# VH-VL binders against Mediator of RNA polymerase II transcription subunit 18 (MED18), part 2

Target 1, 219 residues: Mediator of RNA polymerase II transcription subunit 18 (MED18), of Arabidopsis thaliana (Mouse-ear cress) (q9sjz6)
Amino acid sequence: MSMECVVQGIIETQHVEALEILLQGLCGVQRERLRVHELCLRSGPNLGVVSSEVRLLCDLDQPEPTWTVKHVGGAMRGAGADQISVLVRNMIESKVSKNALRMFYALGYKLDHELLKVGFAFHFQRTAHISVSVSSVNKMPKVHAIDEAVPVTPGMQIVDVTAPATSENYSEVAAAVSSFCEFLAPLVHLSKPSISTGVVPTAAAAAASLMSDGGGTTL

## First folded at step 11 (VH-VL; from p8 with heavy chain G104D)

Design q3
Fold by ESMFold2, look of step 12:
Structure q3 (fold): chain C 219 residues (1-219), chain A 119 residues (1-119), chain B 112 residues (1-112)
Amino acid sequence: as target 1 above (219 residues)
Amino acid sequence: QVQLVQSGAEVKKPGASVKVSCKASGYTFKSYAMNWMRQAPGQGLEWMGWINTNTGYPKYADKFQGRVTFTLDTSISTAYMELSRLRSDDTAVYYCARDDFWSDYFDYWGQGTLVTVSS
Amino acid sequence: DVVMTQSPLSLPVTLGQPASISCRSSQSLVYSDGNTYLHWYLQKPGQSPQLLIYLVSNRDSGVPDRFSGSGSGTDFTLKISRVEAEDVGVYYCMQSTHVPYTFGQGTKLEIK
């Protein structure tokens, strides 16, 4: 089973360059540009099961847009999550063609929401393969109107730290992520993203939570 | 074939300790938590706690806190439960059972270990 | 602690007839992820418990379709559409939504 460890945080835009410099020093790799259109699809609940969620990610920072499907499943709970400071969740992703959206509609999925994420990322190896992204999250007032995107929380950006894991090694990966996050503590506090409605929240769900919480979640 | 094999029956005096082993086979030991239950003669099931086989972190039901210790030997895929300061009302069959880290139901159980506490 | 109450505690049944076992919890068993962590086990005479149904209504592999689970919130039911001799034993519901995990008292099913 494919899994990932996840933590998230919020940073003021004025501090983003300082965080980028810190990440450059810590990671020792080149910054990558991030410009991704994310489409969240949901199906209705089946008898005896909860509804499933699929995310289609279109990377707009390529000469030709490339598409990835990401199926985010449930989070660990009980013994698995006890005394673990990161979220551990099931996750599968694959490259797909640009026609994937129409295929999911044919399977009975509906568009729940969409976001545009703009920023940068670092991908590096320590004890685990860690990815850090820093991005503004933007919503579209009209369906698929990327050109009309507006920030969900102006002046703030989302910091995501993720690392792939397996059932055998997830505690080692979680420890690596937690240890890495301590180096970022001067600039950003990273913690488990919130869980609701039978699915693990994404960066998009965290941004939506900011809309309801009014931005009072910083340390 | 998933299998949980427990150590044999034990007879103990009040005030002593007992250590029950649970050897797992047929699956990746560190991918499932181990839970401990007990069942007094003619009675129902009682959850004692878990141990996360990946982290080694235990959790104990409040009733047993301070008297029970869960440990692991991951090199031989074995979990242990040690119960100290035994009383006669600790006489029970003790079970290990695995759960996945996601849905927390017990899909496989050990055969049980009878612990008898008598003077 | 969540109290799990089963009814009846003793259930004599004629072979081939239906059986129904109730399980009630003192608190909602719906977790923050939307799932309900309510499970059923069968302990046949002289054996350890075995999983029968997980997450309210899902049969474990190899469990006959004459077994079904239902319910929501705090009220749950296990049904056997036609009781067979091999169904004799004690049935337990268990919740794992809340720590500590707790079991019902057990329902002893016997053939008349």
Scores: ipSAE 0.664, ipTM 0.848, lowest interface PAE 1.3, mean pLDDT 87
Fold by OpenDDE, look of step 12:
Structure q3 (fold): chain C 219 residues (1-219), chain A 119 residues (1-119), chain B 112 residues (1-112)
Amino acid sequence: as target 1 above (219 residues)
Amino acid sequence: QVQLVQSGAEVKKPGASVKVSCKASGYTFKSYAMNWMRQAPGQGLEWMGWINTNTGYPKYADKFQGRVTFTLDTSISTAYMELSRLRSDDTAVYYCARDDFWSDYFDYWGQGTLVTVSS
Amino acid sequence: DVVMTQSPLSLPVTLGQPASISCRSSQSLVYSDGNTYLHWYLQKPGQSPQLLIYLVSNRDSGVPDRFSGSGSGTDFTLKISRVEAEDVGVYYCMQSTHVPYTFGQGTKLEIK
């Protein structure tokens, strides 16, 4: 099964430059510009027993914008999560056409919320393939009004660390991610996104609450 | 098909230790947690703890902390439960059961191992 | 620890009649992900427990449709629409929302 390991944190904008410098040194690769329009879709009945989410992501920095569909499954819990500091969840992604949104609407999905992420990312390979993104989360006053996007949490940015994994190697990947996060600890506290620990869950929860329309929008 | 096969019945004296094995087959061993339960004669089910078959990390119920040890031999898809300092009230049928790390229900159970503790 | 309380503890039933078992938890079984990790097992005489219902209302594979689970928060119910001879045994509810996992006392279903 295709999975990913994930940790998330928040950082004040004034410290982002310091983090960028640190990441540049640690990763040994050049940063990439990040500008992603993300659509979060929900179906009436959840697919399966465990909560899942479909996300459509458009990379706006490409000469021709490309769309990716990401299906995010539930997170491991119980024995699968105990003593593991990284969230492990099912995840699959695929490049799709611009018309993918219409397909999902036809399948009964609804737009829960959309957001614009702007910032930068580092991708590097060591024990695992790790991606680190630092981005501001922005909301649109009108659906798809990207040019009018405004910050959801002014003065704060989200730090995401992700790594692909499988059902067999997730523990090794999680360990690699955890080890990497220790180097970032002086500037940013990273934890499981769904776990309420301090300021990070508050900001994420606040962002989510501000973004969610509750009833879904039919485009 | 999925099977969990446990070791045979044991008779022990008070103060002794017992080690029960649970051999898994028909699925990827490291993709499911192994849980242990016991059932005293004529009584209900009691959860003892789990072991993550991928990480090897165990978790024990407080009642058994310090007396029980979960171990693995992943090469033969086998989980072990060792209970030490046995008492008469440890007389029970012990079960291993599988859960999928996601929903934490037990979809497959071993046949059970009777452990009798008597003087 | 979460205390699971089943009622009744003894359930004599006539063949073909419906049966209902209640399970109450001492605290909410709703997890942070919004799911409720309440499950039902049947232990037939001389056998290991077997899964009947998972996550409140989902029947396991091979479980007849005469079995149904319902409930929310702290109150849960297992129903059998028409009891058959093969349904004899002890029924257990179990919660896996909170550690340690805990079982109800069990409900012994017998045929009158």
Scores: ipSAE 0.844, ipTM 0.928, lowest interface PAE 0.5, mean pLDDT 92

## First folded at step 12 (VH-VL; from q3 with light chain L55K)

Design r3
Fold by ESMFold2, fold request of step 14:
Formats: C-alpha cells, sequence, structure tokens
Structure r3 (fold): chain C 219 residues (1-219), chain A 119 residues (1-119), chain B 112 residues (1-112)
C-alpha cells in the first residue's frame, strides 16, 4: 500500500531566504511556487476503529485551479515506528474534480478545518523522492473565505519534508529523509509531527505543537 | 495463504541454548513485524519481544534481555529466536506471530515449538 | 508493566446461553492517537491462539457475529451471544498500547 514519510519544522520568516538558498544548492532543481487551499475533512466511528482524514488540496498557482484528494490514514506504531526518526503514515493521493468537496459532504464527511498555504517547494531525488515545502500557513475566519485568511503563526513559516514510501522500503526512505534534514539543521529543526486521533496533525496543528515557547499571538 | 511454520520440539539441559525458527509464507515478509511469545505448561501467554523485519531492529521484554536474540534471514522469509542459559522454568511452548505495524495485534501464529528443559 | 486481569478465570456455560468475559487493565489503554489497542484471542484445545477481536470491538475475518467486544479506558468485555461447542477454549485479552505487550491470565470456557 502507499505510504509517506513526514517530518515538519518551523522557521522564522527572516531566515526563509537563507533556507531557500540552502535548498537550491542542496536540491539542484528549480523551486516551484506554492499556493494551496487545503480542506481537511474527517470521518470516524466512535468505536476505536482508526479514523481517516481526507484532505482536499486546491492548487491555486495554476491558470485553472486543480484539485487533489489526499487520504491520510493512521501512522505506524509499535515495531514499525521503533527507532524510526520520521512519521510513517498511510497515504493515497488522487486527482479529483472541483466538485469533490460536495461529494464528500454527501458521503457524510465533516469539514474539520481549512488552511491556505503560500510559499515555495522543491521536488527532487536524493536516494528517495523528497518534497520540501516552506510556506506561511493561514486560517480562514469564515468557511472558504480565502480572501480573509490570516496567519496562524505570524512571522513564522512551516517547513514540510515528505517522501513516498512502500511497506518494503520505508526504512530506507526514512533514512534518506533524516539524512537530508541534517543539512538543514543550521536553519530549521525537523521532527515527527504530533499524532492525534490516529491522524497526523494538520500543518496549523503541527506549527502550534512545534512552537512550544513562542508562536504568534493574534489580536 | 498466510502461514508461519516453526521448527520442531527440542529437549535441552539446563545451561544450553535453543534456536527456534519461524518460516513465513503467503505474504510480504518485510511488511510485518515478527513477535515471539511463550506459554509455560498450564499457564498463560507471555510476550518476549519483536523484530522489525524491515529494519532488523529487535526489542526484548526486560526479563529476557541478555538471554534472547532475535534474528532474520530475509532471503528465506525466516525469523529466529535464540534463548541461552536455559533453566527449567524456560520449559514452554514458544510461538511466533506476525503483527501489522499499525494496530499491533497478532493475526497469524505459528503452530508452536515445545522446548523442554530438564536434567 | 500493564497488568491485565480477566474475570472469571473459569467459565462453565450451557450450550446456547450467553457468556461474558471481563478484562481490566492497570492503566488506560487509550493511545495518544485516540485508539484503544485491546485485542482478544481464543486458544482452542491443542491449538495455537487465534485472533477474535482487535481494537476493542472489531471482529477478525471469519469470526461469527455472535462474538462482540466492548469497553473503554481500562474496562473491557467480550460477549458470546449463544455459546456453541466450537467456542470451547481459553480466551485471552491482550493490550498493545504499552510496551511490553501483556496478556490477561486467560478464561477457560467450558460446556456444562
Amino acid sequence: as target 1 above (219 residues)
Amino acid sequence: QVQLVQSGAEVKKPGASVKVSCKASGYTFKSYAMNWMRQAPGQGLEWMGWINTNTGYPKYADKFQGRVTFTLDTSISTAYMELSRLRSDDTAVYYCARDDFWSDYFDYWGQGTLVTVSS
Amino acid sequence: DVVMTQSPLSLPVTLGQPASISCRSSQSLVYSDGNTYLHWYLQKPGQSPQLLIYKVSNRDSGVPDRFSGSGSGTDFTLKISRVEAEDVGVYYCMQSTHVPYTFGQGTKLEIK
């Protein structure tokens, strides 16, 4: 089945340019612009069965917005996660139509939250297929009101590092991600995202969790 | 069909070692951890530890630490448990069982290997 | 270590009647992800254990619907709505929320 390895971190906005330069040198590819409206939908029985998270991603950096659904399952635990420095979780990603949100509501999903992510990404090969993104994370005070989005953590940006994996190779992918992240240590510390209710936290939740001593204060 | 086939019964003297094999078939060996349990005669089940078949990393329950070693031969989809410095209270049926990395329950078990330790 | 306590340890039951087995843990079995990793196994006479119920209430494939699991936190129950002859054996609860994994003492179900 399809899985991904994930680590996350936080960087002050004033250091983002330095991180971009470092990533450009390390990755050897052109950065891509990132502007994504992310809708997090949840289902889950109240019976101890692992709930799943569905994330609808609308890529707004295209002439015509494109939509992707990401099915996020539970994370490895026990023997699978022991001595593994990244989060390993079930994940399936598929292209969908712009009407996918309406369809998931009809199926009984509920909107948990939504985010607007703006920044840049690198997609490259370094022993494994690694994606790195650096983005500001913004929340909407009203449903779907992306024009009214406000920063979750003003002055901070989220660094996401992900790589696809399979049940046969995940430890190699994890090692590749961990090794790559060591080169970023001067500017950002990357670690497992926090786990809640069988689903990894959203970027906003991860940002709050990682900024245990600071974080932005909103009015 | 998923199957875990263990090596045959062993009779050992105190102070000896025993190595039990567990050959897996019918599934991708590196995608499930292998766990070891034992059951003394007339007693319940006791977890001895696991080995992650993807990484090769073992974990041992504290009471067996220093006496038990888990190993793998992934080329033949086989896990091994070696218990050293045997004593009479190690007499038990030893089981291998796979777990799914996610929910950590044992859906398939080997048939068991009786190890008898007597002088 | 988490201590798992089953009750009763011996359970004689008349064919066709219900049976209920309790399992209590010394610590909460709710993991940080909100799931509860409490499982039930049946060991029939002369056989290795076989999975019945995983994560409190989910029946394994091929397990009859007369078996059900329930509970939360530290208290759990396995129920058999109508006991049949093939249900004879020793039932174990096991937790895998905490390392080391631990089993209950077992409940021997017998037909009267």
Scores: ipSAE 0.672, ipTM 0.853, lowest interface PAE 1.2, mean pLDDT 87
Fold by OpenDDE, look of step 12:
Structure r3 (fold): chain C 219 residues (1-219), chain A 119 residues (1-119), chain B 112 residues (1-112)
Amino acid sequence: as target 1 above (219 residues)
Amino acid sequence: QVQLVQSGAEVKKPGASVKVSCKASGYTFKSYAMNWMRQAPGQGLEWMGWINTNTGYPKYADKFQGRVTFTLDTSISTAYMELSRLRSDDTAVYYCARDDFWSDYFDYWGQGTLVTVSS
Amino acid sequence: DVVMTQSPLSLPVTLGQPASISCRSSQSLVYSDGNTYLHWYLQKPGQSPQLLIYKVSNRDSGVPDRFSGSGSGTDFTLKISRVEAEDVGVYYCMQSTHVPYTFGQGTKLEIK
């Protein structure tokens, strides 16, 4: 089964340069520019009791924009989450055509919200393949109005750390991610997404709460 | 098919220890947590705790903390429950049961192991 | 700890008649993910418990459609539309939303 380990945090914009320098040293690779248009879709009632989240991501930095579909499943809990500081969830992704959105609408999915993420990312391989992204989260005043995007949380950026895993090695991958996060701790607190620590809400969760239309819209 | 096969009945004296085994088959052992429950004669079910078969991390109910130990032998897909300092009120049928780390319901159970504690 | 309270504790039923068991929790069983981890088990005489319903209303594989689960928050119900002889046993509700996991007292279903 295809899974991923995830932790997330928030950093003030004035500290982002320091984090970039730290990441450059830790990762030993060059940063990549990040500019992603993300559409978050939710299944309608006709698709079952449990809603599935589908994300369509467009990389805008490619000569020809490419789309990726990411199906985000549920997170482990109970024995699967206890004493593990990293969120482990089912995840499947695939490159798709630019017409994928139309297909998902035809299947009964609705647009919950869309975001523009702008920043940078590091990808490196050690015990696990780890991706770190630092980005501002922006909303569009009008649907798909990317050029008019404005920050959802001015002065703050979101830090995402992700690593692919399987049902067999998720504990090892989680340990690797956790260990890596300890190096970042002086600049940013990283924790499981969608879990309130009482200290630092996730920027993504905040953005989702602010932008969610509740019932979704059809484009 | 999925099966959980437990060790046989045990008779112990007060103060002794008992170790019950639960051998799993028909599925990937490390992909499911193992939970332990017990049932005193004529009574209801009581949750004792779980062990993560991938990490090896156990969690014990407070009532059993310090007296119970969950262990694994992943090479033979077997979970163990050891209960020490046995008392007469520990007389019960002990069950292992599987959950999938996601929904935490018990879809498969062992046949149970009767542990009798008597002087 | 979450206290699970079942009612009734004894349920004599005539064959072919419906049955209903209530389960109440001392606090909400809605988890942060929006799911409710309330499950029902049947323990037939001399056997291990077996899963009937998971997450309030989902029948496990092989469970007849005469069994149904419903409820939300703190109040849950298991219904049997037409009781059969094979339905004799003790029914337990269980919550796994909160640690420690806890069971109801059990409801003994018998044929009159």
Scores: ipSAE 0.842, ipTM 0.922, lowest interface PAE 0.5, mean pLDDT 93
Fold by OpenDDE, fold request of step 14:
Structure r3 (fold): chain C 219 residues (1-219), chain A 119 residues (1-119), chain B 112 residues (1-112)
Amino acid sequence: as target 1 above (219 residues)
Amino acid sequence: QVQLVQSGAEVKKPGASVKVSCKASGYTFKSYAMNWMRQAPGQGLEWMGWINTNTGYPKYADKFQGRVTFTLDTSISTAYMELSRLRSDDTAVYYCARDDFWSDYFDYWGQGTLVTVSS
Amino acid sequence: DVVMTQSPLSLPVTLGQPASISCRSSQSLVYSDGNTYLHWYLQKPGQSPQLLIYKVSNRDSGVPDRFSGSGSGTDFTLKISRVEAEDVGVYYCMQSTHVPYTFGQGTKLEIK
């Protein structure tokens, strides 16, 4: 069973350079450019017992844009979330063709919202494979008009810390992510995502909520 | 097939402790939380708490806090519930049941273990 | 703690007739994810409880179509369209939206 551990945060733009320096030291790898067109799709019917979301991600930083589909399931709760400082959720991802969007539309999915994320990322392997991204969240005034994207949260950037896990090792991965996030705490306001009570929404979550039209758009 | 097999009936005196086992089979043990419930004779069901079979972290209902302990032996896919300082009103059938960490319903139950506390 | 209140507590039913059990919670069972974690169990005489309905209206595997669950917020209902002899037992609603998890008092279904 494929899962991921997730921590999200926000950082003031003025502190991003300091964070980059910190991450360079912590991760021990070179930063990568991040330019991702993210499409969040919604289906009318309930997808399984737990709420799920389909995301199409286009990596625009490649010579030829590459597409990835992510099926993001609901987060663990109860015993699965108690005393764990990171979010653990089902997540399946696969590289797909540029025609994937058409396929999902044919299946009845609707575009809920789209975002352009621009920034940088670090990918490193220790006890877990951890990815850290720092990016501005931008919206498009017109559908798919990425060249006209404007910031959703000016002066702020989002920090995403993710690590793949399985049903067997998610606790170990979660611990690794948590430990790593302790180093980021002085610069980044971190939280568990998808928790409405007692947690400050991330910029990404806020952006998503603002961009959601509830009606869906089919292209 | 999924099975939860509990240890046999126990008779204890007040002040004693009892340890009930729940052996799981037919599924990946660490992929489901284990919950404990009890049912006094002729009464309803009462949730006692859970243990995360992956982390080992337990959660106890306030009523049992400080008196109940959940433990695991993952090598044999077994969960344990130990209740100490027993009293007469602890007489009940104790159940283990699994939940999938998401929906927190109990799709499979043990057969129950009768614990009788009498002087 | 969330108090779950079932009604009736005793339900004598004639074979082939419908049955209805109500379950009320002292507070909303809608979780932050929008789901409602209200479940129904049946405990047949001398047996362990068995899951009937999960998350308000979903039948567990092997549960006959004559069973249905409905409701929202704080008010929930389990219905049996045509009661059969094998339906005898005690029905419990349970909430797992809030910790601690709590059960209703149980409704004893008997055949007249």
Scores: ipSAE 0.846, ipTM 0.934, lowest interface PAE 0.5, mean pLDDT 92
Fold by OpenDDE, look of step 13:
Order: sequence, then C-alpha cells, then structure tokens
Structure r3 (fold): chain C 219 residues (1-219), chain A 119 residues (1-119), chain B 112 residues (1-112)
Amino acid sequence: as target 1 above (219 residues)
Amino acid sequence: QVQLVQSGAEVKKPGASVKVSCKASGYTFKSYAMNWMRQAPGQGLEWMGWINTNTGYPKYADKFQGRVTFTLDTSISTAYMELSRLRSDDTAVYYCARDDFWSDYFDYWGQGTLVTVSS
Amino acid sequence: DVVMTQSPLSLPVTLGQPASISCRSSQSLVYSDGNTYLHWYLQKPGQSPQLLIYKVSNRDSGVPDRFSGSGSGTDFTLKISRVEAEDVGVYYCMQSTHVPYTFGQGTKLEIK
C-alpha cells in the first residue's frame, strides 16, 4: 500500500529566505519553483461519508500543464500514530487527463474548494525521499480564476514536509522525516496535520475555514 | 490464513511474573499492531494496551502501567506480554488481537491464554 | 475513560426471532476524522471473541447479513434479524475512538 509521511507547518514570510538557505544547505540541491492549482473534491451525499479526499493538482510551471490526481486516505491512528511525530496516511497519485474532473463529478464528487499554491520546493534524497514545499496559499474569488488569486494567509506560508512510504518502511521514513524536521524547527512551526498544536492549527485551520466557507461549486 | 497462536496456560504464585507469547502467521507482522486484552472468569473484556509492531512502541492502560511489558520478536513474528507482581485478581484469559493501525478494531484474535494466579 | 453501557445484559431469544442490543457510550465516539470507532464482537461459548461489526455498521468478512449495526454519537445498536443457534454467545461493543479502548459489559444471548 502506498503511503506518505507528512508534517505540516507555518512560517512567517519574513523568515522564508532563511528557510530557503537552510533547505538549500540541507538538501544540497537547488530549489524548484512551485505553482500548483489544486482542486479539492469531496464526496457527495450519494457516496456516503468517505474519510478520503481527492485532490486534482496542476503544475502550472510546466510547459504543458499536467493534472495529477491525489487520493489522500485516512491517517494512521491509535498504535499507528502514538509516539510518532509525523502523520502517516494512505496516498495514491496518478497523472490524469484534463477531463479527469468530469470523471470525478460523474462519480459523485463535488468541488469543495480550490486553491493556488505558489512558492518553492526542495527534495532531499537520502534514507527517505523527503520533499519540502514552502508556499503561499491563495484562493480564487471565482472558480478557476487563477490570475485573480489572493492570499488566504497574508504574511504566512505553509511548509509541507512529505515523503513516500509503504506499509513496510513507514516507520523508517517517519523517523527520517522527523529527524529532518528537527532542523526546520527553529524556523518553522511544525505539527501533524489536523492535530491542534497551538499556532499551526490556527493558520491551517484559518486557511481551511476560509476556503470551506465557499459552498461546493458545481463546475 | 491469518492466525494468532498464543502460548499455553500458566499457573503462577502471587508475586510472580508471567510471559505470554502470541505468534502471528499468514500476514505481514509489522503491518498490524498487536493489542492485548484479558478476561477474568465470567467477566467482560478488558483492554490492556497495544504495541506497534513496526516501531516497537507500546501503550499501556493506566491500570497496568508499571506491571505490564509488551515486547516483540519480529524475526519470528511474535509478540509478548509480561505481567509482573501477579495477584489473584490477575487470573484471566489473556488475548492478543490484531489491529490494522487505521480502524483499530480487532479482526483476528489469539485463542487465549489462561493465567491462573493462586497461592 | 469512556464507559460503555450495554443493554440488556441477558437476552433470551426464540429461534427465528429478532434480537436487538443497545450500547451507549459516556462520550461521543466521533473521532476527529469524522469516523466513529464503535465495534461489535461476539464471543461464542469457549471461544475467542470474533469481530462482527466495525465502525458502527460495517459487517466483517463472513458475517451474515442478518447482523446489522447502527447508531451515532453515543447510541449504538446491534440487530439480528433472525436469531440462529450459532448466534449464542456474549456480544460486546467496543470503542476505539478514545484511549483507553473500552468494552461494554457484554450481552449474553441465549436461546429460549
């Protein structure tokens, strides 16, 4: 089963440059530009209460924009989450055609919200393949109005630390991610996603709240 | 076929320790947590705690904290529960049960190990 | 700790008749992910417990469709549409939403 380890944090915009320098030093690679249009889909009433989330992501920096579907499953809990500082969840991603959205609508999914993430990413390749993204989260006033995107959390950026894992190596990957995050801790407030840890929930929750206030728009 | 096979019945004196084993087969041992429960004669089920078979991290119910130890031998897909300072009220059938880390229900159970504590 | 309260504790049933067991929790069993981690087990005489229903209403593999689970929040019900002889045993509800995991007292189903 395909999984990922995830840690999320927030950083003040004024410290982003310092973080970039740190990440460059840690990763030994150049940063990659990040400009991603993300559609978050939610199961409609007909699909029942599904804990999974479907996201359609388009990398806007590619000459030919390609869409990727990301299915985010539930997080480990209980014994799977206890004393582990990273979130481990099921995740599957695949490249999809431009018409993938129609397919998901036909399946009963609805658009919950869309966002534009703009920033940069680093990839760290050692024991685990760790990706770190630093991005501003922007919302569109109108559906698909990417050019009119406005920051949801001005002055703050979201830091996502992710690494692919499997049912066999997730503990090792989690440990690697955790260790990596220790280096970021002085600059980034990191936590498990969806877990209230003081400041991090506020920005992420605020962003989520601001994005969820828009009723599911049928595209 | 998924199986959890526990060690045989034990008779212990008060103050002694007992170590129960649970050998797993038919699945990837490290992909599921192992939980321990006990059931006193004629009584209900009581959760004792879990151990993450991948990380080795245990969680104990408060009632057993300091007296119970969960351990693993991953090479033979075996979980162990050791209960020390045994009392007469520790007389029970002890069960191991598998948990998939996600839903935290117990889909497979060991056959149980009767531990009798008597003077 | 979350207290799980089952009712009745004894359930004599005539073969072919329906049965219903209630389970109440002292706290909501809705987890932050929106799921409710309430499960039902059957312990047949002289056997280990076996999973019947997980997450309120999902039948485990091999569980007959005569078994159904329902409920929300703090109130849950296990129903057997037509009791069979093989259904004799003690039924337990269990919550795994909150640590420590806790079981109901058990409901002993017997054939009249």
Scores: ipSAE 0.844, ipTM 0.927, lowest interface PAE 0.5, mean pLDDT 92

